# Designs tried in a protein design chat: VH-VL binders against Large ribosomal subunit protein uL10m (mRpL10). Part 7

Target 1, 224 residues: Large ribosomal subunit protein uL10m (mRpL10), of Drosophila melanogaster (Fruit fly) (q9vpl3)
Amino acid sequence: RGKINIQRPKAPHYERARVVAVTQPKYPELPKAKSCFKTRAERTQQQQENPYNEIIAREVRNWLDHSRLVAFFHLSSITADDIFRVRVQLHKQNLHLKSYGSKIIEQAVKNTRYEAIVPLFHSNHCIVFSPDPEKTAALLRIVRRVPQMVLLGGIVEETMLSRNQLVAYAQMPGLHAVQAQLVQTLSQAPGHLIQQLQAHQNSFVQVLDVHAKNQMNEETPKST
Key: E = the ipSAE of ESMFold2; O = the ipSAE of OpenDDE; V2 = 0.75 times the mean of E and O plus 0.25 times the DockQ between their complexes.

## First folded at step 1 (VH-VL)

Design a34 (from a3 with heavy chain H99S L100P S101Y Y102F D103E T104G F105L; framework fv_anetumab)
Fold by ESMFold2-Fast, scan of step 1:
Structure a34 (fold): chain C 224 residues (1-224), chain A 118 residues (1-118), chain B 111 residues (1-111)
Amino acid sequence: as target 1 above (224 residues)
Amino acid sequence: QVELVQSGAEVKKPGESLKISCKGSGYSFSSYWIGWVRQAPGKGLEWMGIIDPSDSYTRYSPSFQGQVTISADKSISTAYLQWSSLKASDTAMYYCARSPYFEGLDYWGQGTLVTVSS
Amino acid sequence: DIALTQPASVSGSPGQSITISCTGTSSDVGSYNLVSWYQQHPGKAPKLMIYEVSKRPSGVSNRFSGSKSGNTASLTISGLQAEDEADYYCSSYAGSNTYWVFGGGTKLTVL
């Protein structure tokens, strides 16, 4: 739908933030059920982000509405320098790497056609946006160098695609009509695709759990 | 449609240099990584390394780092495996294979037999 | 460079189910859902049968299935056929220093 026009909310100066904080009501504590399956850090982060959630959620909706290519990734432990290099390479191809909290994503897609993507964001994640679906090949080339970024799937021309379907789409840059036909054919089973994307997300959660257990075992060396 | 064709068998003496090739066809060559796998006679498969032809980014197995050079020329859809100085222990079948990501090696070349003997 | 542990051989009869194990460590099979299985007939290049622990490429029979528990991945072949007689190799991502490792291979004999 043309150029991406996302307005970033300007962070308030400390003096202004203080005034806003004083006038805002205290936010209620998270429900016990929700608190039980979130880490302390995750609960604290959600509360800290609460005052800005709707503004950022609106920005996410604008990215989704103005992007003809959206790709979802699981993000394993990666250094700030490494992710910055990836952002620079992607930006040169008009590909925009964004990271948002799961609550912000949920608020952004609630009551929209994109609501089905929410389960993908339960673990560490990032999203790449572009107004140009022909950049899918460039995206996959760049991300292949980054083992910490694992493709879960995406949306091309408002159609949900799995990882393998996005790879197939990327391989036909000279045949736009064939690519459009492929996208339509692949869209025939959206429920199945959502299950595939969620299964990948769950697999990555399992990988992280196993990795965390292995890290704990390796960090506790035993004597004889 | 997708095919990887490797260069023919080689017979070399220790100390000689060698460069073998792997040509991809039927797909967008720079959109996939190319991995190299070694199989010594009567033995199993060993990872050697992998290359992204789009920018020649390479990763090597620690066992092969410094022993071989992996390269690619995307203009002719060809990947290469090269030795500066061959050893008798380099006698093996060498396979190239395509990878879309970390998903595994989906299409394999037919293999290049390298024999190093004085 | 340490290979993953596979049994040297397994045997089965036509129509039977067999399982091939692939045992690694917590730093490879135990850490990553990046396990692949390859079939190699004598004198031929390997063929990908399973990737990412349990996924099948297009064209691979549904008789082949993969799973993982802890540090051990398994390939199960149901309804054994004579054409399944081959060497089977597992492979796993093993971290940024080692990258990838292969198992030692298992020779499957049918009958």
Scores: ipSAE 0.006, ipTM 0.457, lowest interface PAE 11.0, mean pLDDT 76

Design a35 (framework fv_anetumab)
Fold by ESMFold2-Fast, scan of step 1:
Structure a35 (fold): chain C 224 residues (1-224), chain A 119 residues (1-119), chain B 111 residues (1-111)
Amino acid sequence: as target 1 above (224 residues)
Amino acid sequence: QVELVQSGAEVKKPGESLKISCKGSGYSFSSYWIGWVRQAPGKGLEWMGIIDPSDSYTRYSPSFQGQVTISADKSISTAYLQWSSLKASDTAMYYCARHGDYITYFDYWGQGTLVTVSS
Amino acid sequence: DIALTQPASVSGSPGQSITISCTGTSSDVGSYNLVSWYQQHPGKAPKLMIYEVSKRPSGVSNRFSGSKSGNTASLTISGLQAEDEADYYCSSYAGSNTYWVFGGGTKLTVL
């Protein structure tokens, strides 16, 4: 049957027809079309643009849902040749550089767990996706030589991380080691790490009961 | 526990420069973004901008882009809001606030710095 | 300029429930589930009461709840107490051209 692939999901013709049908409005324009003085061609063009935007938004959602590592960057002016070289270096590490318009990203993440990332995309931006979170260190090594790309933050294993947290994650020896260190920190001391990660996990992971219970046990009553 | 402590009230004349501060404590300062919010007398709250102290990355509200400069020194856990030349219309209470998730809400607030600009 | 519309004042008695509305447009409150509510006592800094429409931070009473329908977000305070008397401000993300906008504030009086 069909498959979802991280390279680029293939959109079947049936889905395109369905998207066109559901994106067509069945309500009159507000203000009325006559008051806007829009031509028939202009209204037809607006309808055609809506289905395209939704198809690309669905592609973005597929990338977010099927990637265990997502990194967000501010992107300054860069030549086509330079960005191509960066894409080649990233691809060798199973890192996929994508660029989408801010409105498409907003449309893709609206009413999803990822909605909180919307404010990151106000300026020029690009996103790197990977199924392998252990490639975070390789990603940062490549990007440090590209001054036009500035790390804003990311998502690792559905947990939203700030720039500083993602950099710290990259400095750890591996995914299993990172998980082990987190567990050790939770068991040995009330960690600033737990407090720092709590806000992001609250928005994305829904592990509130476990973290709240662990934090309550660490804070009140104070144990020996 | 988390605390943001702002510098004291300022009384300035138009054309003077000013730099106010916001010191974070009780958390890893470079792990959270700091925003600035203005409250003019008798008015509501206005978001001005934000900084990531880990690399000094900034974003500004369109209304305040070019009007102020936001900076931070992570070695002393302090963020700053600066004017090169004050105007009477800059008279307001200025709050710093920590963002809980990227820049989506403000979880902890400083006590505020009142800036009065009069001739 | 105030982008979000709030009633200037609301009043209630101890033990009563009250609701404060925050009305925006389809490009802010209607488009995003990024609405937060702040409580401000006279002479003090604002305090986060609700974020992302309906989520409550630790330390905030469960008497405070948030919701949204269309272009209007609402803050509901049940079991009113004297300490709830304060100004309440809503805030919403307003898209990549504006970022954040705030309401004009609502003065809650507990009679």
Scores: ipSAE 0.007, ipTM 0.485, lowest interface PAE 11.0, mean pLDDT 76

Design a36 (framework fv_anetumab)
Fold by ESMFold2-Fast, scan of step 1:
Structure a36 (fold): chain C 224 residues (1-224), chain A 119 residues (1-119), chain B 111 residues (1-111)
Amino acid sequence: as target 1 above (224 residues)
Amino acid sequence: QVELVQSGAEVKKPGESLKISCKGSGYSFSSYWIGWVRQAPGKGLEWMGIIDPSDSYTRYSPSFQGQVTISADKSISTAYLQWSSLKASDTAMYYCARVSEYLGGFDPWGQGTLVTVSS
Amino acid sequence: DIALTQPASVSGSPGQSITISCTGTSSDVGSYNLVSWYQQHPGKAPKLMIYEVSKRPSGVSNRFSGSKSGNTASLTISGLQAEDEADYYCSSYAGSNTYWVFGGGTKLTVL
């Protein structure tokens, strides 16, 4: 069948893929293989020299202003192809996965009611935006299949919610008035909410440290 | 306004090198993939490849793998299409186009760069 | 490569409806709802007319509609007008190993 027949096992197809800009991590700060090998100094220099920081900060403010659902995630190392598939699944539900550098997020939310979220973004992160808060259940269902994304909390109808409160919100019936009232009832003072979100993030970091040490031990066992 | 502006027409001889450009404006350049599409005179559109300007990740169609190089410089919002050695069969109109965030297609398109390769 | 099959030409009269087909495989048109249609007038760059099989960008007339059945996508132009005379190209996402493929194009003549 010809002189050269290069056969390679096919990668699994994603049959319901959609190719849109939101499907791909576009920013230098996103956890891609290449960006993971850059030094902290190189990342800082690139961010300071980026002429589009103001444009991106305005983009973040527009997403916050026009989204009735915002969810914050810790993001572990993930390939461009894997995050692409997640973005496509989310986009089908009108959920928009974005990643921005911590300085850009700080710039976007500085002097706003959301300034308290800045500490959540000192580690690798991503944010999901949607104009439709009823999509919270769909969001959590999709992300449950992505172990690299860990829910930290979010904002629903301009109210900051912890991880547990956001999960509870996802279980509620799709009635606007009832959901809005329950969100108000479940809301906590911003200080307490941020402490709760940071505690979960710190616990996750500790779990990662333990896991990393266990992987090192398994990789180089001292005895059989 | 979102716009892609391409470099001017080129007339080259076989064996010469060439690099043409596509400059984006009115949007966050690194947030969108840029594609290159070829159209031979009187013929249809052919997909050549794509680049993600944020990390220079590229994919090529099988017909163009090894024949051209796609690159980008995000600091000046510009993507490039380059040949190390042109052939007469490279004579065509070359378009750059943004992969649209919501549309899932190519929008906007650059105005095109006509490349003529003749002896 | 041209991976998608379109008729070379179609024709119609003003006010008529015409349909242009775009046939691919189960690994592109048949697998994904990511079919786009482009209109190209002589000497101009292509313009996106339809995306995601059936959706129209802002500013595109509702006379243009798209559909898909199995491995074949279709562009339908109702109430045909003289300015619709152009070349029409389909394209489809073809998976993460290939990304996009185009059809051979269809010349629409308005008589």
Scores: ipSAE 0.006, ipTM 0.422, lowest interface PAE 13.8, mean pLDDT 75

Design a37 (framework fv_anetumab; at its last look DockQ between E and O 0.16; V2 from the best seeds 0.00; counts 0 for: pae E 10.3 > 2, placed apart)
Fold by ESMFold2, look of step 4:
Structure a37 (fold): chain C 224 residues (1-224), chain A 120 residues (1-120), chain B 111 residues (1-111)
Amino acid sequence: as target 1 above (224 residues)
Amino acid sequence: QVELVQSGAEVKKPGESLKISCKGSGYSFSSYWIGWVRQAPGKGLEWMGIIDPSDSYTRYSPSFQGQVTISADKSISTAYLQWSSLKASDTAMYYCARTLYDSSGHFDYWGQGTLVTVSS
Amino acid sequence: DIALTQPASVSGSPGQSITISCTGTSSDVGSYNLVSWYQQHPGKAPKLMIYEVSKRPSGVSNRFSGSKSGNTASLTISGLQAEDEADYYCSSYAGSNTYWVFGGGTKLTVL
């Protein structure tokens, strides 16, 4: 019930895909100290489970670091057929639907600017990653018709956005031209950029904290 | 405040056409979907269909597909339900309702209903 | 091919807790956590009481709670009050992302 091994394969049996788009860390075999060690069975099981978690956590960190668009969703119960169709539609737009255990996400974002997002993943969830921030409109168009996926918010160009801000970003006219203007503005004021990123991060964290609190309190809508 | 106001009661004969309306106010009309629900006299609720007013994407219950047309005019914040040829079995109360979020079928705001009576 | 079965009626005395069932299939209630409950008083439009199985909209009393087990969703009303007398409908996402359905309805009588 809790552990589906097919979704969390052991490191010796799984060579991560070697694609230019993503890096795959190779987990070296742990050194064995002579003064104390576990039985062979215990050592093998512990090594396999611990290294696997770190490998997956590094995968999550790589996605976070190399994606210019990240979107967080609450995921209601969904059939394998339904989620597969959504994943295929998203993949056609270079949008990558992923789901990870909360421990893996916590491990991946520990001591990073994203540590505050961990409470979002204590319930059913999924994350969409993409190198292409211009695909935000396509993402929202696809998931708008999927009642099982509820947008919580996202990250665009390393700027944290609320749900409403992300929807507004996707609807901006002349998306290419507006993106160019945004990048130009951010590049012209480095000191103001740091303050703007810190303010957006703090605002996003506050929204996430309110949302996580509301979910624990029956997921009531946020007051106007 | 979010409000859905439906057109008034209709008395029609079999074979006539009809278009009833549902006007939304107090929110961004194109940001939420509108559904239609039928309730025959003394009977339960029946989910008919739903529309995204932003692009007119529409889904119907299998039992209503081809029997009615759901449409919207976002410039006047209005959704419509229409019949090309009414039947006596179309006699019912018709509700429009706004979704709680996007494409969900969780309707949090309802119109007052439009009673349609079809008799010879 | 999908039907949501509710009891035709239930009754209870003031202060009592009652439960209304909504039984679907493995392809609707069993597969999705997208069950909602509506209350309808005579002559009035329905009111959303529960969504996504167990969530309450703002303004709905915590006396109303929802749950699901297998193919059956349940609405529980604790501390029954006279104004709870109404018809109650469940609804579920049905089929492969295609449509929604209502249950047949349950008349709650407060004795």
Scores: ipSAE 0.006, ipTM 0.534, lowest interface PAE 10.3, mean pLDDT 76
Fold by OpenDDE, look of step 4:
Parts: structure tokens; C-alpha cells; sequence
Structure a37 (fold): chain C 224 residues (1-224), chain A 120 residues (1-120), chain B 111 residues (1-111)
């Protein structure tokens, strides 16, 4: 019984091949996932003064007020499929990816401490919100692997951070780790200090002893 | 100043293993990805793969998947490209390059290249 | 395999403007604004000239510009100089699995 080569199945008989070729479901090419994010031009054209914008603006404010971590990203032609994948990954980490129009953002942050973020929203952008600032590292790990997402900056614990600062923040050990290190360092400091102090004292005593010995030798009268 | 310094030229026989290196300096090594690009003699550039030194996350071109291994040691700011078994067709100049930002694929700084010659 | 197609060679006289094309598929150049252009002189490492279709790195001459239409990216060099004689490669994000591809390269000769 010839070993059925599962890796290279023999080409089916011509008739079977014909039937299979004809019966192969022509799956409509899934419409190439249009970017879920409208270009700035598209967004600007649609942003007629809609009373709904106020509601959305309130939503944005609510997110900003309740988030301890906010990150701003530029989007470079991301597809709907790509953004969905990213969204799922972020969601698993309790990170919430949102996209709003520039006008909505402007309205939302007007006369607030967040007004400085408005210039970041002149292009295609998205925002990631989190109640947990400790998720910054997780966020960056995920989004850095997405070439269509460019980190612009963020807000951590009500502090605006540049891109570089946010990256640096993510690399820092957690507060508890830092505290632990501090405690460890402080606990070691007294021992080291005592050693250093003792070393200096010992050295000083040695020098004095040598000096005393030398003086004693000079005072020994050469008995002529 | 940002600089990528690659290991010296290699002459090997088919079947031999090889690991070449790329050392970054003048910047935070873990903050930028490193890529490898092959260029056979008289031929064009070939994108091989990239690595995030911070966690060693790696992506390969389909053409190079399983053919080479890209790794990094962030403690010494060095990226590596290695072969388990070299072929004559691996004869080429190999460049390491730093990405402009994250996984953008835009290489802003390049090493001087490492010439690998595989000849029987 | 996703491939970017470039003309093998382009030539121009000093002071002229030349354009190098890079044509891909809808899944790469057409879908993403992640196109780069590199200049390579003989025996030298490549140099990034354009990124994200049209952006210039610091230190790159404003004579170099990039654009994209459909599935074709273009590098334009205005005021051609002798020093511009080199090989030029386009690169683009390929979409799936986070990898990039290079074009076949274009040899630019300054006459």
C-alpha cells in the first residue's frame, strides 16, 4: 500500500481536477478593508456643526478625566483590519483605542489643561486611554510593532510627556521597584559610610603612630 | 554621533556556521530597531529582517525566514545575524541599519557592511 | 512574492529634473504611506533620502522629493548634479507579517 505522500499529494485525475476547479467557491475577494480612519480631508468635510459633536466632545472629556494614561498616535494609512487587530491586542490589556475628529478634540479640550494637545490632531490620529499608568510599557510594546502607528506623545498622571519621555517612563521600573531599590540603597549606605569613616580614622591613626615613632627616634641622644 | 560598526569580512566554506555582529553607539540602543539587508555582488538590496533589541522581537522576510537568525544583546548594544549552514549563494555584503523610529522600516543609519564570501 | 518594480536605469543632464518610479501592488505601495528611497554610491552603504513617501531626513537636499499616486511611488531629483549619480532603491511596507521589500534599484547616470 504506497505511503500516501501527504506533503505532495498526487495531482487528482484530470476529470476530478476539472470538477474541483469549477466547484471551487469563488470567494468574493474580501473588499480590501478600507481604512476605518478617514483622512483629515474627509473628516473636515463631514464635520458640519452637528449637535452630536457636543456629545462626543463630552465623551472625550470623560475619557481624559478618568484616564491616568493617554497616548496620542499618528496613523499612516492603517487598514480596518490592522486597526482591529491592534484594538483587540490593546483591549486585552485594558487599553482603549479611540479616534475622533480634530474639531471634536478641539471642542473637548477647549479651556482645559489639555488644550496643548490640539496641534497633535492635524492629521490622521488615534488616542489610547487607560486607567492604569503601569500599562504604558505594555502599550508601547504593542504599538511599536505596528509601523502604521507613530507615537506622538502622551499624558501620564496628568503630566504631558513627549514621545521620548513616554518611552523613558515605560522603561522605568515600577514605583514599587524603585522604592525597593531606594530602600536597599539606603539600607546599605550606613554600612558603607561606617566603613569609610573607619578607614579614614584608621589611616589617620597609622599616620600619627608613624609620626610619633619618628619623633622618638630623633630624640634618642647619640651617646657620644 | 550615531554609529553602527559591523564585524569584519568573513571567508567561509559551504556548510559552516557564521555569526556576524553590528554594534550601535551614540544612541539608546534599545529604543530603536535594527534591520539586516543583504546585497549580493552586483545585485540590489534585499530586506532580511528587523529586531527590537528591547525584547528581541523579530520579524523576517518570507525569503529569509528559517534561513537566518537575527538576535540582539542590548547589554552590549549589539545585533547579530547568524547562519547555521552557509551556502555559496549567501555570498554577499550584509548591512545592518537602524530604523528611524520603532518598526517603521525606514533605515536612517547604516553600518559599513560585512562582506561574507562562501566558497568551496 | 511582493515585488517593487523600478526602471533599470535613468539618465539626465546636469540641471535637469529626473523622476524614478517604483511600482508595487495594492497591498504594499498602494495601501501604505510607508515608502522610502535610498541612495547608494559604489562601494558605500545606502543613504536614506526619503521616508513616508515624501518626508526628507535632516541633511538631505531639498532637490530630492517624493510622491505617490496609486501603486506607484516616485522620487524626483531636481537640478541634477554629478554627485547624484548613484543607485536608487525604493522600499515599501509589504503589509502582512510586518516586513518590507526593496525595489530592484535604478542606476542614475548624469550625462
Amino acid sequence: as target 1 above (224 residues)
Amino acid sequence: QVELVQSGAEVKKPGESLKISCKGSGYSFSSYWIGWVRQAPGKGLEWMGIIDPSDSYTRYSPSFQGQVTISADKSISTAYLQWSSLKASDTAMYYCARTLYDSSGHFDYWGQGTLVTVSS
Amino acid sequence: DIALTQPASVSGSPGQSITISCTGTSSDVGSYNLVSWYQQHPGKAPKLMIYEVSKRPSGVSNRFSGSKSGNTASLTISGLQAEDEADYYCSSYAGSNTYWVFGGGTKLTVL
Scores: ipSAE 0.747, ipTM 0.877, lowest interface PAE 0.8, mean pLDDT 87
Fold by ESMFold2-Fast, scan of step 1:
Structure a37 (fold): chain C 224 residues (1-224), chain A 120 residues (1-120), chain B 111 residues (1-111)
Amino acid sequence: as target 1 above (224 residues)
Amino acid sequence: QVELVQSGAEVKKPGESLKISCKGSGYSFSSYWIGWVRQAPGKGLEWMGIIDPSDSYTRYSPSFQGQVTISADKSISTAYLQWSSLKASDTAMYYCARTLYDSSGHFDYWGQGTLVTVSS
Amino acid sequence: DIALTQPASVSGSPGQSITISCTGTSSDVGSYNLVSWYQQHPGKAPKLMIYEVSKRPSGVSNRFSGSKSGNTASLTISGLQAEDEADYYCSSYAGSNTYWVFGGGTKLTVL
């Protein structure tokens, strides 16, 4: 326990411990200035995957392996204060908001059943992880008040769900209902799921654009 | 099974106060917004406002802002619609309904309605 | 006027198809794919039939379908049944200063 905690909560202890346990204790090597000739070490590094990316990809795989709820969001421009408030609200419900680059996501999910999610991360994005799938309702309640975060879909108990399926999951009363619905989703084609996720994203972008225009009209006095 | 149960019919005089209720059951009450919709005799539906029971955050239709108060008590899964001073023009059927989204939602389950009659 | 424009009444015979229109403006129906349709039987609460222009809730017959073109949304009922006789209301998101608006309602008569 520290004497005084910083304004923003620290990264989860579990995440950091996992990364340290499976990686070398040394920090990744930094790139050199442009005026230097390429050394053998630099050429060797160019032929290898970036070690920093592999470390973080392993962290992402660990989150996926130990989370029974994963939700994917498109993230529009949002202030540091606003995202901090959202992260605090989510953390109180054991929901962990993370953001990773698209290359890291691709490295984390390659050769896994989750490889189909890669196209979702070519734009601004964030992911919410939780070990507790019963927190899906709490997640949706918190996020619906954040217009900059648009739900794209998720993974519950290792099953890919569209936005509407994830919403429906939040309404299930018990384990038998949950199991029945998850079995039903196994019949869905991956292409159809991706199409639904893209359609929802586009619809919300339109809503936000008109909302912003209406807010601007309310702020600006009407000229006579 | 999801159900919204509203309080019984009310007959009031102009100037009187009134508070009607809507109780949710069969679902996580705080996970949905509760909206209030008015239907004047022989007329169509009018959206009045909506509340998030998790923190009592409200949004009102411009036509009803300042005329009614919407509240909720999540400990008993009940939302309320209240008037400080009723007018004859408040005579209508009042429905509560739940929705998952405040700005892009649809009302998937509705209460049976509360008839409010205001006459001198 | 805050209400979306619907015909006051439409009628059909069993087995026929009918369409109910819902006309708004570029600031509501024309701007958003957030149109819902509700069915109301006399003395009963409304029931959601269609949401987000064309999607059906679980338990709603596939005879009900929705569409939108420009500022006009449409509800189509195919294979008309006696139990379809009801009032039908459309609703649309109308922006952050108005939120939601309803249509005036359409009375469907089935012989």
Scores: ipSAE 0.000, ipTM 0.422, lowest interface PAE 14.3, mean pLDDT 75
OpenDDE, second read of step 2: ipSAE 0.708; ipTM 0.859
ESMFold2 (binder alone), look of step 4: mean pLDDT 92; pTM 0.944

Design a38 (framework fv_anetumab)
Fold by ESMFold2-Fast, scan of step 1:
Structure a38 (fold): chain C 224 residues (1-224), chain A 119 residues (1-119), chain B 111 residues (1-111)
Amino acid sequence: as target 1 above (224 residues)
Amino acid sequence: QVELVQSGAEVKKPGESLKISCKGSGYSFSSYWIGWVRQAPGKGLEWMGIIDPSDSYTRYSPSFQGQVTISADKSISTAYLQWSSLKASDTAMYYCARYGLEDSYMDVWGQGTLVTVSS
Amino acid sequence: DIALTQPASVSGSPGQSITISCTGTSSDVGSYNLVSWYQQHPGKAPKLMIYEVSKRPSGVSNRFSGSKSGNTASLTISGLQAEDEADYYCSSYAGSNTYWVFGGGTKLTVL
């Protein structure tokens, strides 16, 4: 994991620095064999030794509980200036861009119907919250101009939607469209929806893998 | 336009209290952390501490813990740095600065507030 | 408290390249990619020049570049110009006991 040593009580500042450190050039690798033999008791003790995580997880739960729109994004490399401009544009539309560590997300959604979203946060990510689901169209218009932000899916009116379903929802007007969309979504098995969300993420990961391999080949020019 | 505007210069005697301000404009104030940096005359920069205006969460450098209080009022987009009892060694230029994405660097700086403490 | 070591001064001629070092420990510069560089002209507030080791904000000349090797971060200024004459400070995250620390600063003189 990250190269930040967790020896003292955590501050929000430390957690944010930790997220940045993890998402920047890869941290030093850990001995995998040792980490694979970590016991359940050791994992539980580590969680109990971090009261800061529970405080921030509570904040995440409050955002989830009070937001009628939640959108999940993967972030490829983006400059601080670019993401700041996006954040300002989003805020004008009552859209709130937040980033949280995957462990905090897991803790926040544990034992809820949204637990399936945890795998979406294994890499660079961000979440957009809003109390107004009609802002979905504005959200997608803003992020369309930001190729580094890739929509993975979202939650509208407490219902999980795939990327395609969220895009379709953005095209629909008013409360009537919300009801129609929910009927369509509810007609599908929960497993099918989760497969759709994970398929989009897996496809993106495959694209990143191919791109990384191509970049490596270009940085090492062929002399043949 | 994003900017931080600090209060005017102060001249105080040792033992007096003081509260200086840093007002943000042109951005969502509670969405960014505000840091405070001190620069004694002819000396370098010293990091003092930081505040998240959304919940008034603060952290201090060990050198300044207990020496100053950082606070914020998000309803008027203003952060504060306060002393209960000034010392001559507090004479310095004080800067506020906004932390950028993920609180890793200071992207926008105030113009500074000169505090002079002399008997 | 100054935790990061910078040379007190560095000098160069117009058109020359110079490098300013910033040396910390394995618990700050060596552990985190959270190094920033600030330029300060006399009587002015500092200005961000480099953040997260090597990233440059909009509006900063591409003559400024940053790098890191082990416990040492470096700011390189190519094609020196008279307006580059200023004090330069590095800063790094230093863990949750200390948070951020600054270097002592380097005065750049352009002949």
Scores: ipSAE 0.000, ipTM 0.412, lowest interface PAE 18.4, mean pLDDT 75

